# VH-VL binders against UPF0178 protein Jann_2168, part 21

Target 1, 156 residues: UPF0178 protein Jann_2168, of Jannaschia sp. (q28qc7)
Amino acid sequence: MTDETRQGRLILIDGDACPVKEEIYTCAYRHKIPVRLVAASYLRHPDHPLITMVMAGDAFDAADDVIAEAAAPGTLVVTGDILLAERCLEAGSVVLNHKGGAYTANSIGAQVATRAIMADIRAGLDGQGIGGQKPFSKADRSAFSNALETALRRLK
Below, E stands for the ipSAE of ESMFold2; O stands for the ipSAE of OpenDDE; V2 stands for 0.75 times the mean of E and O plus 0.25 times the DockQ between their complexes.

## First folded at step 19 (VH-VL; framework fv_rovalpituzumab)

Design u02 (at its last look DockQ between E and O 0.04; V2 from the best seeds 0.00; counts 0 for: pae E 13.9 > 2, placed apart)
Fold by OpenDDE, look of step 19:
Structure u02 (fold): chain C 156 residues (1-156), chain A 123 residues (1-123), chain B 107 residues (1-107)
Amino acid sequence: as target 1 above (156 residues)
Amino acid sequence: QVQLVQSGAEVKKPGASVKVSCKASGYTFTYYYMNWVRQAPGQGLEWMGWINTYTGRPTYADDFKGRVTMTTDTSTSTAYMELRSLRSDDTAVYYCAREKRGLWGPDYYFDYWGQGTLVTVSS
Amino acid sequence: EIVMTQSPATLSVSPGERATLSCKASQSVSSNVVWYQQKPGQAPRLLIYGASTRAKGIPARFSGSGSGTEFTLTISSLQSEDFAVYYCQQYNNWPYTFGQGTKLEIK
């Protein structure tokens, strides 16, 4: 997205399912980087000049569209959605998952393909969930914080 | 100056379709969402949906899903709203309304409105 | 959807007097409320957003307050041009929803 008001650095949070928002805010304060929280509906967030939010609506991929629009070089996106990550990477963003893993251009294609396969499987099971993901842990949170710090230091 | 200029009044038969246009000027078209709101005679305001003018992706209120299509032409800075399968209770003034959706804040509002387009559905 | 209920349906007030319009949400909408003014034959005009922030060009006599489920639009001293229909709208949850409006008429 081209916007004359866009800042050089920006953290974009996929807010509807982000377990590390507090970590993001804390780090953002230290680095004085604005944060844009994007969610379908209003989410509580700190009353701070660096923190803003966008309510994207409940429509399919509305939040994704908002985030992807804002994605650009100099932005960092936090999301667990591989498809969104792909869009953001294409736009030049740095993209982290909630566990501190970075999505890369080299690996994202395979991940997207895997997701597609899983989606097809789920669809074949009438939307039944396929388990296997571990709950978010303290270790994950720590790993994310470290990854975030590293990413922000490199963010131009 | 910001202006939203809508197409003229329409008279339609039940079952027909109507397409209303909203030409924007005085601002960067793709920086704002475009919403559509209608108002039946003597009644209140009813939100119909919005379109992301940058991506062209719309979302519709449930009551209009399947019957409404919102589109944009960025080259002419024009938004379109097509309502199909018209019935008498679709008689209303239809407004386009500009909204900047919280790019730098959580406040969303319709700060500029078209003049409205009266659509009359009658046998 | 969130239901916005305005009261009263009609408010009769004399010029120069204070008018208080109420808007209630069926559930909390934080401060995500907008007020519009609409005169006959015209499109709505933005007055207040974020429950309490006056839009650009809106006279100081207009003020908004409230949070959660209770919201108020106040016109401190009514001018002749203020007699119109006023709508509240929430933008906290999708879909956007409007109140049914309050008609402010001259007493």
Scores: ipSAE 0.015, ipTM 0.654, lowest interface PAE 7.3, mean pLDDT 89
Fold by ESMFold2, look of step 19:
Structure u02 (fold): chain C 156 residues (1-156), chain A 123 residues (1-123), chain B 107 residues (1-107)
Amino acid sequence: as target 1 above (156 residues)
Amino acid sequence: QVQLVQSGAEVKKPGASVKVSCKASGYTFTYYYMNWVRQAPGQGLEWMGWINTYTGRPTYADDFKGRVTMTTDTSTSTAYMELRSLRSDDTAVYYCAREKRGLWGPDYYFDYWGQGTLVTVSS
Amino acid sequence: EIVMTQSPATLSVSPGERATLSCKASQSVSSNVVWYQQKPGQAPRLLIYGASTRAKGIPARFSGSGSGTEFTLTISSLQSEDFAVYYCQQYNNWPYTFGQGTKLEIK
């Protein structure tokens, strides 16, 4: 089987409440990697051949189902939803949150990845719940961009 | 510093067209959408549309579809808005406005505005 | 399309007093509301974004609140330079829509 029969790289964005869409797009342009922006309804996005908007509709968890069904080795998923992250990790995807926290099932055991994802999400939710969290800074955006670059260079 | 400098005032007759320019400086032009907003004398603000400055593809408000063309020249960091088939109720100040992209959900507000271009349409 | 309705149309207030301006959306816009100030002969100026966050350089006497369909701009201890027209705008859906404006006049 030749290398050209391998599935190409793909970025899947959980578009609901993703704060780093622009960072993802600019990185995708540099690497020429297609991006699917998935949400329940339309989200404004660049009109670019690499960017595809997928509207999943109003059904309960329809966007999550679209992302999880597309997740596979060679895909990178950006989401803050821990349940969706677990589904995508099981499918072989690399999964990042908006701050670049990532584990893969192949590089880190599923138990460790699950705990790390939950800790990151709980810390973020705690900040949102008390209203005193720091703003999403330029340093946060840079950290995500660096993590994304690293993840894409090592994607299967 | 971010600056948007628009072309000068124009006087037109009904049926003519007008093309307003907006020269951007102090930032990376293709990273931010450009919007066009007009204001008739003594009236409120009316959104006309936006253009993706990276791709050059516009989206127009329903009231202006078929009469407006928005373009860019990325080599000069300039946005253009052309309004055709002018009517007397098109008399207004026309603004370009830079759209900031948000970090948490849609957060598309206009953080920098051009000085405005008065277009007067009279017979 | 989301209709933004401002009230009152005109508000007459003395310097040093408090002004409260209202903006109502025809459907939920979450916190995706911005407020602009416009003085005669000038372009609008960004005051508040995200319903409640002051933009850079905006004095602390300006504050915003609200979520969903009801939004308020409050100006405490009015200064002479605060007499202008104020517009709200929603950016929840990209056919952006503005309120009709509230003119704040010196009493």
Scores: ipSAE 0.006, ipTM 0.466, lowest interface PAE 13.9, mean pLDDT 80
ESMFold2 (binder alone), look of step 19: mean pLDDT 91; pTM 0.915

Design u03 (from n01 with heavy chain E99H, light chain N32D; at its last look DockQ between E and O 0.35; V2 from the best seeds 0.00; counts 0 for: pae E 13.2 > 2)
Fold by ESMFold2, look of step 19:
Structure u03 (fold): chain C 156 residues (1-156), chain A 124 residues (1-124), chain B 107 residues (1-107)
Amino acid sequence: as target 1 above (156 residues)
Amino acid sequence: QVQLVQSGAEVKKPGASVKVSCKASGYTFTYYGMNWVRQAPGQGLEWMGWINTYTGRPTYADDFKGRVTMTTDTSTSTAYMELRSLRSDDTAVYYCARHKRGYLWGPDYYFDYWGQGTLVTVSS
Amino acid sequence: EIVMTQSPATLSVSPGERATLSCKASQSVSSDVVWYQQKPGQAPRLLIYGASTRAKGIPARFSGSGSGTEFTLTISSLQSEDFAVYYCQQYNNWPYTFGQGTKLEIK
């Protein structure tokens, strides 16, 4: 208990278009980790001491700026937005997408991971046929929940 | 702030060419593909093709392959679409549209930002 | 190439009511469908992607559903600003194709 710091673990949700909010809340309750749900406008959410809604407004990148400014070692960010993910990785956060794919600040260098992500995106733009992802299924929700559980246990 | 600003309206005769510009700002130009979509008066949207802004490699819809050229100038963050051998049925609003950047480990390719459109009128 | 067919072509609805717009793909596109809203004289605006996920800043009264070949956009408690043309688009396979549009009009 003597190792308590001024900072603690924090989950930041890019709330617009996040299909796994309930999975995040359930995991956060279990681990007693505060959650900030960030979006341009109000989103319905549980009335719970761990859950805070942050409305950033309709200004360009306002919600992204709120999340990226809060990102730090010990934070976990859930987003599907690659530009926001880049900023959060560089700030030292763990970043998960909605299917549980992860980069962490502590497992590989954030700047190296960011460059690798950008190279993958550029490779996808090389004029080859572009395909879509499969439907977001019950299996995807379970995979996300497992990845989130694992990531939270390793935040510190 | 992400913006796509297109060149002004043009009036052309059949057989001429038109080159529409799309200047991007507020993001790293070479990280997003640029698409061109047109809309004839009172009609729906028609995808014309896209260009990889990092490599400069275009991919054209089959209906346009012989008549369209898509290019970029990365020093000015500008994409161009040139349509040649214009016909009266090429009268349309021409939009540039940016790919939505995909999720980590998976592409999601839909258009998140659009230019204001450029009206091209081809009259006999 | 994959054909996207929207119905109805025109839908007349009163403010405050519910609108349901349909989009059918000629072959399975999984959940790789987007919906756009287009108001007169404006470029399209992204509403829904992945068949059911609202884009940033889109009000909760817009919802999407479906997978495979059948997709639906639902607008509950219709507002006056919702009267526009709505397009679906698939991004499962190149080339990307749009539906022909559904015009939502004041009854």
Scores: ipSAE 0.000, ipTM 0.465, lowest interface PAE 13.2, mean pLDDT 79
Fold by OpenDDE, look of step 19:
Structure u03 (fold): chain C 156 residues (1-156), chain A 124 residues (1-124), chain B 107 residues (1-107)
Amino acid sequence: as target 1 above (156 residues)
Amino acid sequence: QVQLVQSGAEVKKPGASVKVSCKASGYTFTYYGMNWVRQAPGQGLEWMGWINTYTGRPTYADDFKGRVTMTTDTSTSTAYMELRSLRSDDTAVYYCARHKRGYLWGPDYYFDYWGQGTLVTVSS
Amino acid sequence: EIVMTQSPATLSVSPGERATLSCKASQSVSSDVVWYQQKPGQAPRLLIYGASTRAKGIPARFSGSGSGTEFTLTISSLQSEDFAVYYCQQYNNWPYTFGQGTKLEIK
């Protein structure tokens, strides 16, 4: 697609289950970078020229496909889905998770390995581990904001 | 697109074993854990266990320990579930189901994609 | 193990009306609850995770709420395709456990 935004910097938000939208908007304003919020259904978002929303519809993975299609060098994607992250990395995007973790094509394998090992540790040898994830904390939010700032400064 | 395709229906005698396969495609197989859930006819869902597809380490529900073995073949992106010493009450549809989000920042132990199910009938 | 109890066992509701399904945990599971929809002859489909987060591709009429031991799935305006069996599941502690399901049928 001949999207003019592919020529410049663009932040793509996986709007489904994104806890850091406000941080993204704030940072985007400072850097004057457009933001595209993508979700299956309408999500409330600021009425601002830099902020646009794409409703992908109710089809399964529709939002992911929209984001992946828009992914390109010069874009930053925020998502908590590793499959989507991988697709976007392949397209040349910078990808951040909600906690500020960054993935590259060269590092994603090692990071997955580490996480996999941690999952086994949490599960325990006899399956007595605690499942789920810790609630999103203020520390996580801060870490993300810092990571986002760093990423945007490097984004060209 | 993500797909989980399971092997076909099985008919077994009591005391026999069954091995169900689940072939994954459309994603990096080792990035997501694989679960097995069964459902007896007209009944609810029962979690049997899961396997870390990266490390190969399985974790079984207590009710199935000693009787179930979960394995993977990463070269073919296939998960296997073997249930031994089959009884009539093992008659059920068996599902493989992928962990949501895999290992991005930790396990999400709910299931976003499911196989179509494999009916295993145990009868004398 | 943590016992998940759903109520009611069967819920009869007319199209266009609101449906409220309950799921109770025998002990606190924080927000680590997921809801699935299952239609006859099909595998379950993910609806809600983290108690209140709608899965991708799920219509806005579906919503989840609750924390600790009390959880609710709400369908604001029932469509014909929404009549199915709904299951809750906790993933806070091993072993993972499902509710027994609520059958949502047309009145």
Scores: ipSAE 0.321, ipTM 0.741, lowest interface PAE 1.2, mean pLDDT 89
ESMFold2 (binder alone), look of step 19: mean pLDDT 90; pTM 0.908

Design u04 (from n01 with heavy chain R57K Y109W; at its last look DockQ between E and O 0.57; V2 from the best seeds 0.00; counts 0 for: pae E 3.1 > 2)
Fold by OpenDDE, look of step 19:
Structure u04 (fold): chain C 156 residues (1-156), chain A 124 residues (1-124), chain B 107 residues (1-107)
Amino acid sequence: as target 1 above (156 residues)
Amino acid sequence: QVQLVQSGAEVKKPGASVKVSCKASGYTFTYYGMNWVRQAPGQGLEWMGWINTYTGKPTYADDFKGRVTMTTDTSTSTAYMELRSLRSDDTAVYYCAREKRGYLWGPDWYFDYWGQGTLVTVSS
Amino acid sequence: EIVMTQSPATLSVSPGERATLSCKASQSVSSNVVWYQQKPGQAPRLLIYGASTRAKGIPARFSGSGSGTEFTLTISSLQSEDFAVYYCQQYNNWPYTFGQGTKLEIK
């Protein structure tokens, strides 16, 4: 697909599970960068010229496919899905997770390794609570906002 | 697209062993764990265990410890589940299921893709 | 192990109506609950994880709620394709455990 936005700066949001949409919108306004919210179904979003919504439909991974297809150099993708992140990185996008961590071609392997180790640790907690982690915090939001700002300044 | 394709139906005698395969495609195999879940005819789902596809370390449910072995072949992106000392109540459809992670509110662990299932029938 | 108990065993609802399915844990599992849908002859399908997060590709009419020991799956307006068996699962403690399932059938 030919997308005119591929030549310009664009923020792509994996909208199905994004806790930092408001932060993205705010930052996008400051930088005058268009935002494309992608989700399976309609999500409430600001009525603003910079904000567009794409409904990918109810097919599994439809939203991911839409995002991956739109991914290109000059785009920034916000997602917590490592598979989607990998696809977008291959396409040349900058990819941030919801806590401001960046997925990079050089770091994605290490991130997977870390997750794998954590999984083994989790598995060692037999009979114990294994699902407990701190909910998404204000600190996480702040970290993301800072990371987003930095990323957008570098985005060409 | 992500796919999990399992081996075909098996008919075994009591005391025998069965090894079910689950070939994964459409994603990096070692990025996500693989679970095994079975379902007896007309019954609910039963978790058997999972294997860390990256480290190769399995974890089994207590009910199957000593009788089940989960392995992987990363070169072929295939997970294996071997169940030994089969008995009639092991008759079930066996599923492999990829375990995906989410970190929005903490670690979430859910099975987002499933194999088509493998019917194992144990009969005299 | 944590016992997940679903109710009712069978739920009869008309198309277009709201369906509410319950899942109770024998002890707190925080929000670490998953819902699956299963149709005859098919593998389970992921619906909800983290008790309330709808999986990608799942219609908006499906929603999950609850924390601790009580959880609910709601289908706001039942479609013909929604009649199936639904399972809840906890991933808070080893081993993973499933509810016994609720069969949603046409009234």
Scores: ipSAE 0.421, ipTM 0.808, lowest interface PAE 1.0, mean pLDDT 91
Fold by ESMFold2, look of step 19:
Structure u04 (fold): chain C 156 residues (1-156), chain A 124 residues (1-124), chain B 107 residues (1-107)
Amino acid sequence: as target 1 above (156 residues)
Amino acid sequence: QVQLVQSGAEVKKPGASVKVSCKASGYTFTYYGMNWVRQAPGQGLEWMGWINTYTGKPTYADDFKGRVTMTTDTSTSTAYMELRSLRSDDTAVYYCAREKRGYLWGPDWYFDYWGQGTLVTVSS
Amino acid sequence: EIVMTQSPATLSVSPGERATLSCKASQSVSSNVVWYQQKPGQAPRLLIYGASTRAKGIPARFSGSGSGTEFTLTISSLQSEDFAVYYCQQYNNWPYTFGQGTKLEIK
């Protein structure tokens, strides 16, 4: 843990393709919560006292290691990487995915089972144009913002 | 760290079969699909199929149906690809590759971790 | 299935110059395109996904663009280590399909 963590809550962003940075910053400004944006190299971000860019370097998985080592009770982690999410949960963080889904030990297995079965169904439909990532919608952003507000309670 | 470690190079005669293994470590094996891709010398990448590591159900590219079998052993976190009735044009490097997002995030179907490759040479 | 066609087959460019590699899909794939780099004797390395997002550890000189059916990978200020084969892949429709590759060579 850092002195910032002992003084209050902290948000850690896995900068690897995070589509909801602006939603996180807006919430952080409102609640006066420090944010660390972690990535292998520099990412553009607001020049604001609450926001710190942490460059982990070009080493493979270095950003994930920085996040997992900083994860602790009182931290909230936003990541799209389930392995990183599992590490951060073990460290006591609250963890959200980019669509506002909370990671918990109780929900991961059931969600994986459902989605794995759907993957088989999609494979059977391969000639029907099903697949690919939908554009990240306004509804997705709103769902994330609402989930972020709820998750802040879990930092205490 | 995520690693995919494949079995060693093989030399086979036409008509034989080959079974390539891919040992996964550093992540929950049953959360991510496993793909097999091959590359003939000096040529591009060719998708062979994938296996759903949670259900054990494979899906094969049309060109390989009837000749390929993909399986897993979840107790050892290992995927297998067996190619039968080998021909000389099956000489290639065979890769296993993990889907980046896993089942929770689908349908992002691109590969962030690749095995080191297994050269299979088919010659008389 | 969706055919991915890359051009040119070989691109000869001097170090320090800009390279532009093209990838065309036979049907719209939205922005669901990924680029890989492959050096001799190595597995492919993920560079770009979502048509334009750099993967972890990828230098800023690599950039991707495009949507629908036409996509480009641009490498500004080429370094000696950038001379390799580049593949595009679509992930809009099952099954996965790759372009045939563009070999980037020193002029």
Scores: ipSAE 0.271, ipTM 0.692, lowest interface PAE 3.1, mean pLDDT 84
ESMFold2 (binder alone), look of step 19: mean pLDDT 90; pTM 0.897

## First folded at step 21 (VH-VL; framework fv_rovalpituzumab)

Design w01 (from m02 with heavy chain E99S; at its last look DockQ between E and O 0.02; V2 from the best seeds 0.00; counts 0 for: pae O 10.4 > 2, placed apart)
Fold by ESMFold2, look of step 21:
Order: sequence, then structure tokens, then C-alpha cells
Structure w01 (fold): chain C 156 residues (1-156), chain A 124 residues (1-124), chain B 107 residues (1-107)
Amino acid sequence: as target 1 above (156 residues)
Amino acid sequence: QVQLVQSGAEVKKPGASVKVSCKASGYTFTYYGMNWVRQAPGQGLEWMGWINTYTGRPTYADDFKGRVTMTTDTSTSTAYMELRSLRSDDTAVYYCARSGRGYLWGPDYYFDYWGQGTLVTVSS
Amino acid sequence: EIVMTQSPATLSVSPGERATLSCKASQSVSSNVVWYQQKPGQAPRLLIYGASTRAKGIPARFSGSGSGTEFTLTISSLQSEDFAVYYCQQYNNWPYTFGQGTKLEIK
């Protein structure tokens, strides 16, 4: 007997500061895709057959190594770390950032350049209240959910 | 794996200059900003500025504008901080510190990796 | 320039007990606060960012809270390695500024 989980499909979450875990879980339930939540230490997560917490251990970057070694065709990786994204793309994964932007081999260089230039622009602006990590909005969550749905169709 | 290795201690006279190096390894140098922070003996931390390692553009804290120059050499993955017209109250440990991990070049302005520090002593 | 004020300057606590460190900003910094630990002779170590998010490898006994102008670092069940100086830093506005530090020492 086969289960309804598509063979070979897997979602890998870089658990470090991921603001969209609930959106990922909800989507995974709909598509019956297993999820690995990867971090150095325990993170709270639903008690659900599709969700597995993977504790990579105490070494710095151990979680990144676990994710990159698991990355393969049929996997989808969610990470804000472009270095990890590059490794996972080379392994054949679909890779999304936390706002739903897809990483591609062609787009990584452009993304780095754009982000670096925006950092200069922010540094050059006068006035207080700029800098720091911006709050993650409802619009960001919706954009991510839409992008995740689209990306999962590509995993067929 | 990520390491920031700084140049050795320096002893300087008032009016001289000092140039501290910070060699990065274990990551792509131009993907993260580099900050400089100092700590006078027995005192707290003071941010001096940062350099965008991709564009080469520095941004200096107001107290250091006119006396500090921050540069990079991307071929050796090395950042430099030069402080001129030294005074005795510039005696401090000078640290390089990388912008945070998470969002490349994003609003990650906290410092996740620090160099070991370089003691600069200014005395006659 | 935003002034970050930490209190107390020194906190004496026994191992196994809880420590509560305070950090106050001179104007709102939203949740853009980070906490560092610095042991003698070492560079600072990242503990908490975004006021409440633990950095990789930081034990669960470290927790942060607060927003706006008032921030707290709590260390539950203190271990011997936790006795150090703790700094808060804001990254809401240029220039980035640090608190003056709270020294946590063995009672």
C-alpha cells in the first residue's frame, strides 16, 4: 500500500529565524509532503506525522550541512541564507527565501548586487528609524504562501 | 569555519596613525558587510562604522569622520581600518565584526562573528 | 544618536539562580535590539537578536524580551560559564550604539 505522500518530495526548513513555519506546515498538510525542520537545537513544532524536527547538534553551521546533504531533486528548501541556497541549488533543490523569492543560478548574483546596493542607499539616508531588520508583514506571509504553492507544483 | 583574523598589537605616539587589518575566511567576503568596534580598557563597546564589501563604500560614525578610513582588498578578503591623528584616549582594543547571518545584505545589522581584537596603545 | 542605558552596573547572583538584566533606549528602537556576552579576554559573543530570538548555539536558559524602549535579558538557572559582561546594542538607527554593560558576577 502506498501512502499519499509523493515519493521523493520533501520540504527542508532552515529553522534559524524562519518566520513562515506555520505557512509551510499548512501547505505541507494540504499537499501531504513531509517537512524536516532543521536547527542546531530543539524548536517547538506541531506533533504531526508529516513534521520531523532534526537537531543537527552543537557545531556552528551543522544545520546548514544537514540541509545541503539532504537537498536533491524533489526537495524544496526554505532559507534566508544565500550561501546555503547556492549549495542546495547545485544539488537540484527548489529554493525559496522567507518572502517567497525563488533562488536561481542566474538570479543569485543579481540578488547579491541589488541587496548590497540597497544597503548603501539605506546607509546614505538621513534621519532616524532606518536600519535594522524590518518586521515581517501579512503581505510578506501571503506572498510566501503563494510562492510556496507554485514551487510545490514544480516538484512533480 | 568562519574566521576573522586581525593584525597584531600596535604601540603608537600621539599624532601618529595606525592601520588594522582583518582577514576573513570561510565565507564569501563580498556577501557581508564589515564593521569596526572599539573597546577602551575596562570600558564598553563603541561602533566606529562599517564598509560595504561589495561596493567598497564606507559609512563612519560621526565621532570618527575625518580621522578614520575603512577599505577592503577583495582579492585577499581583507578589511582595513586606519585611524589618524591618534590621541591617548584612542587606546583600545579594535575589533572587526561581520554583519549578521540570515538575509544577505538585508537588515541584519547585528554582528555574528568578531575578530580576536587588536590592542592599540597610544602613549608618549 | 540613541543612548542605551543598562542596569544594574553589576549583578551578583549564585549559580542555579535567575538573573534579570535591563536595557533602556532613549527613544523607540522597535524590536531592533541585540544582546552580547563578553568573557574576560574575549571578543563579544552574539546571544539574542530581534530582542527575543536566540542565536545559533545559545542555550534555552537565555531569553530576551521587550520592545520600544524597555528590554530585558533573562538567564534562568545560571551556570558557571555565564558569569561575564553583557551588552545590549540597538540597530534601529545610525549610529549603532551599545549599552555600557552589566557585569554578572558570582555571589
Scores: ipSAE 0.202, ipTM 0.630, lowest interface PAE 3.6, mean pLDDT 84
Fold by OpenDDE, look of step 21:
Structure w01 (fold): chain C 156 residues (1-156), chain A 124 residues (1-124), chain B 107 residues (1-107)
Amino acid sequence: as target 1 above (156 residues)
Amino acid sequence: QVQLVQSGAEVKKPGASVKVSCKASGYTFTYYGMNWVRQAPGQGLEWMGWINTYTGRPTYADDFKGRVTMTTDTSTSTAYMELRSLRSDDTAVYYCARSGRGYLWGPDYYFDYWGQGTLVTVSS
Amino acid sequence: EIVMTQSPATLSVSPGERATLSCKASQSVSSNVVWYQQKPGQAPRLLIYGASTRAKGIPARFSGSGSGTEFTLTISSLQSEDFAVYYCQQYNNWPYTFGQGTKLEIK
């Protein structure tokens, strides 16, 4: 990571498969915190001075690397990827999942292990037979909004 | 109560290595980071690096890369800092200092508790 | 690296008086500034973190303010035990860096 990416408060969004972008934008506006949307390819986003987008390309974990490089104290990362969350936590970021859960020192290890197991199972099935995750609900959305607000109030 | 107890004073020759220990108690060791800061006699404070006690991954200040190794023993809640190729200007009091790993589950990356310090004297 | 510059180097103040210590960063460090107190022969003690949050057990006479590049530690009414060296530190960017310290001495 570079010092240039460690400026002030910043929200980093893992743009791929993020269901709570609008909630993030709204909250960011209230707190006047810049948002950096990172995804492999272009995603529609508000035309606002606080919102910027980085297209990382299609390379393997390119978006993850971009986010991880920007991760630092004072940043908040929103991602559902456990491995990315781990990297960002290690860099000093606050990390939230899409359902408002915070990745913590207590939980991240177990979550990483679970992900690894599931990945192996998925690979063994040739991409078939693995059930989907629980659909994102309104309750999840509300929980995230509350968690985000709390996190941003604490963000220096 | 949180306590960080460091190993005793060391006297080393130039070119030698020193390994300082910092035993933590009063809290869950892997929930917090451990930093190392040194202070030369009559001088200010210098951050050397830190170790993520959960992942075991250290991050070193550039000035110490290649010469310093930070490790932990989670079974004894002890952090270690080894400094190699010692020279006279390495003479200092070395502190371990606890920090958080994120302010959602603890303090931020400031140092809320400090060891008592370990004087390392490098002299020919 | 970010340079933290404290001023003055030495501050002479009488007991009961107000002390104001300055810390300036070479670039913005947001509010990620911490203040420590250090007495001779002792390890630093946490006073203020997040630029303005007083640590647990720290007397109310200590306060911190500032954001970006300008930071201030204020001791409203100096007590005899407050005479020490004070350091500011930024934890916004790697490597973390300290100010050179301000020695608060009795006038």
Scores: ipSAE 0.013, ipTM 0.596, lowest interface PAE 10.4, mean pLDDT 89
ESMFold2 (binder alone), look of step 21: mean pLDDT 90; pTM 0.918

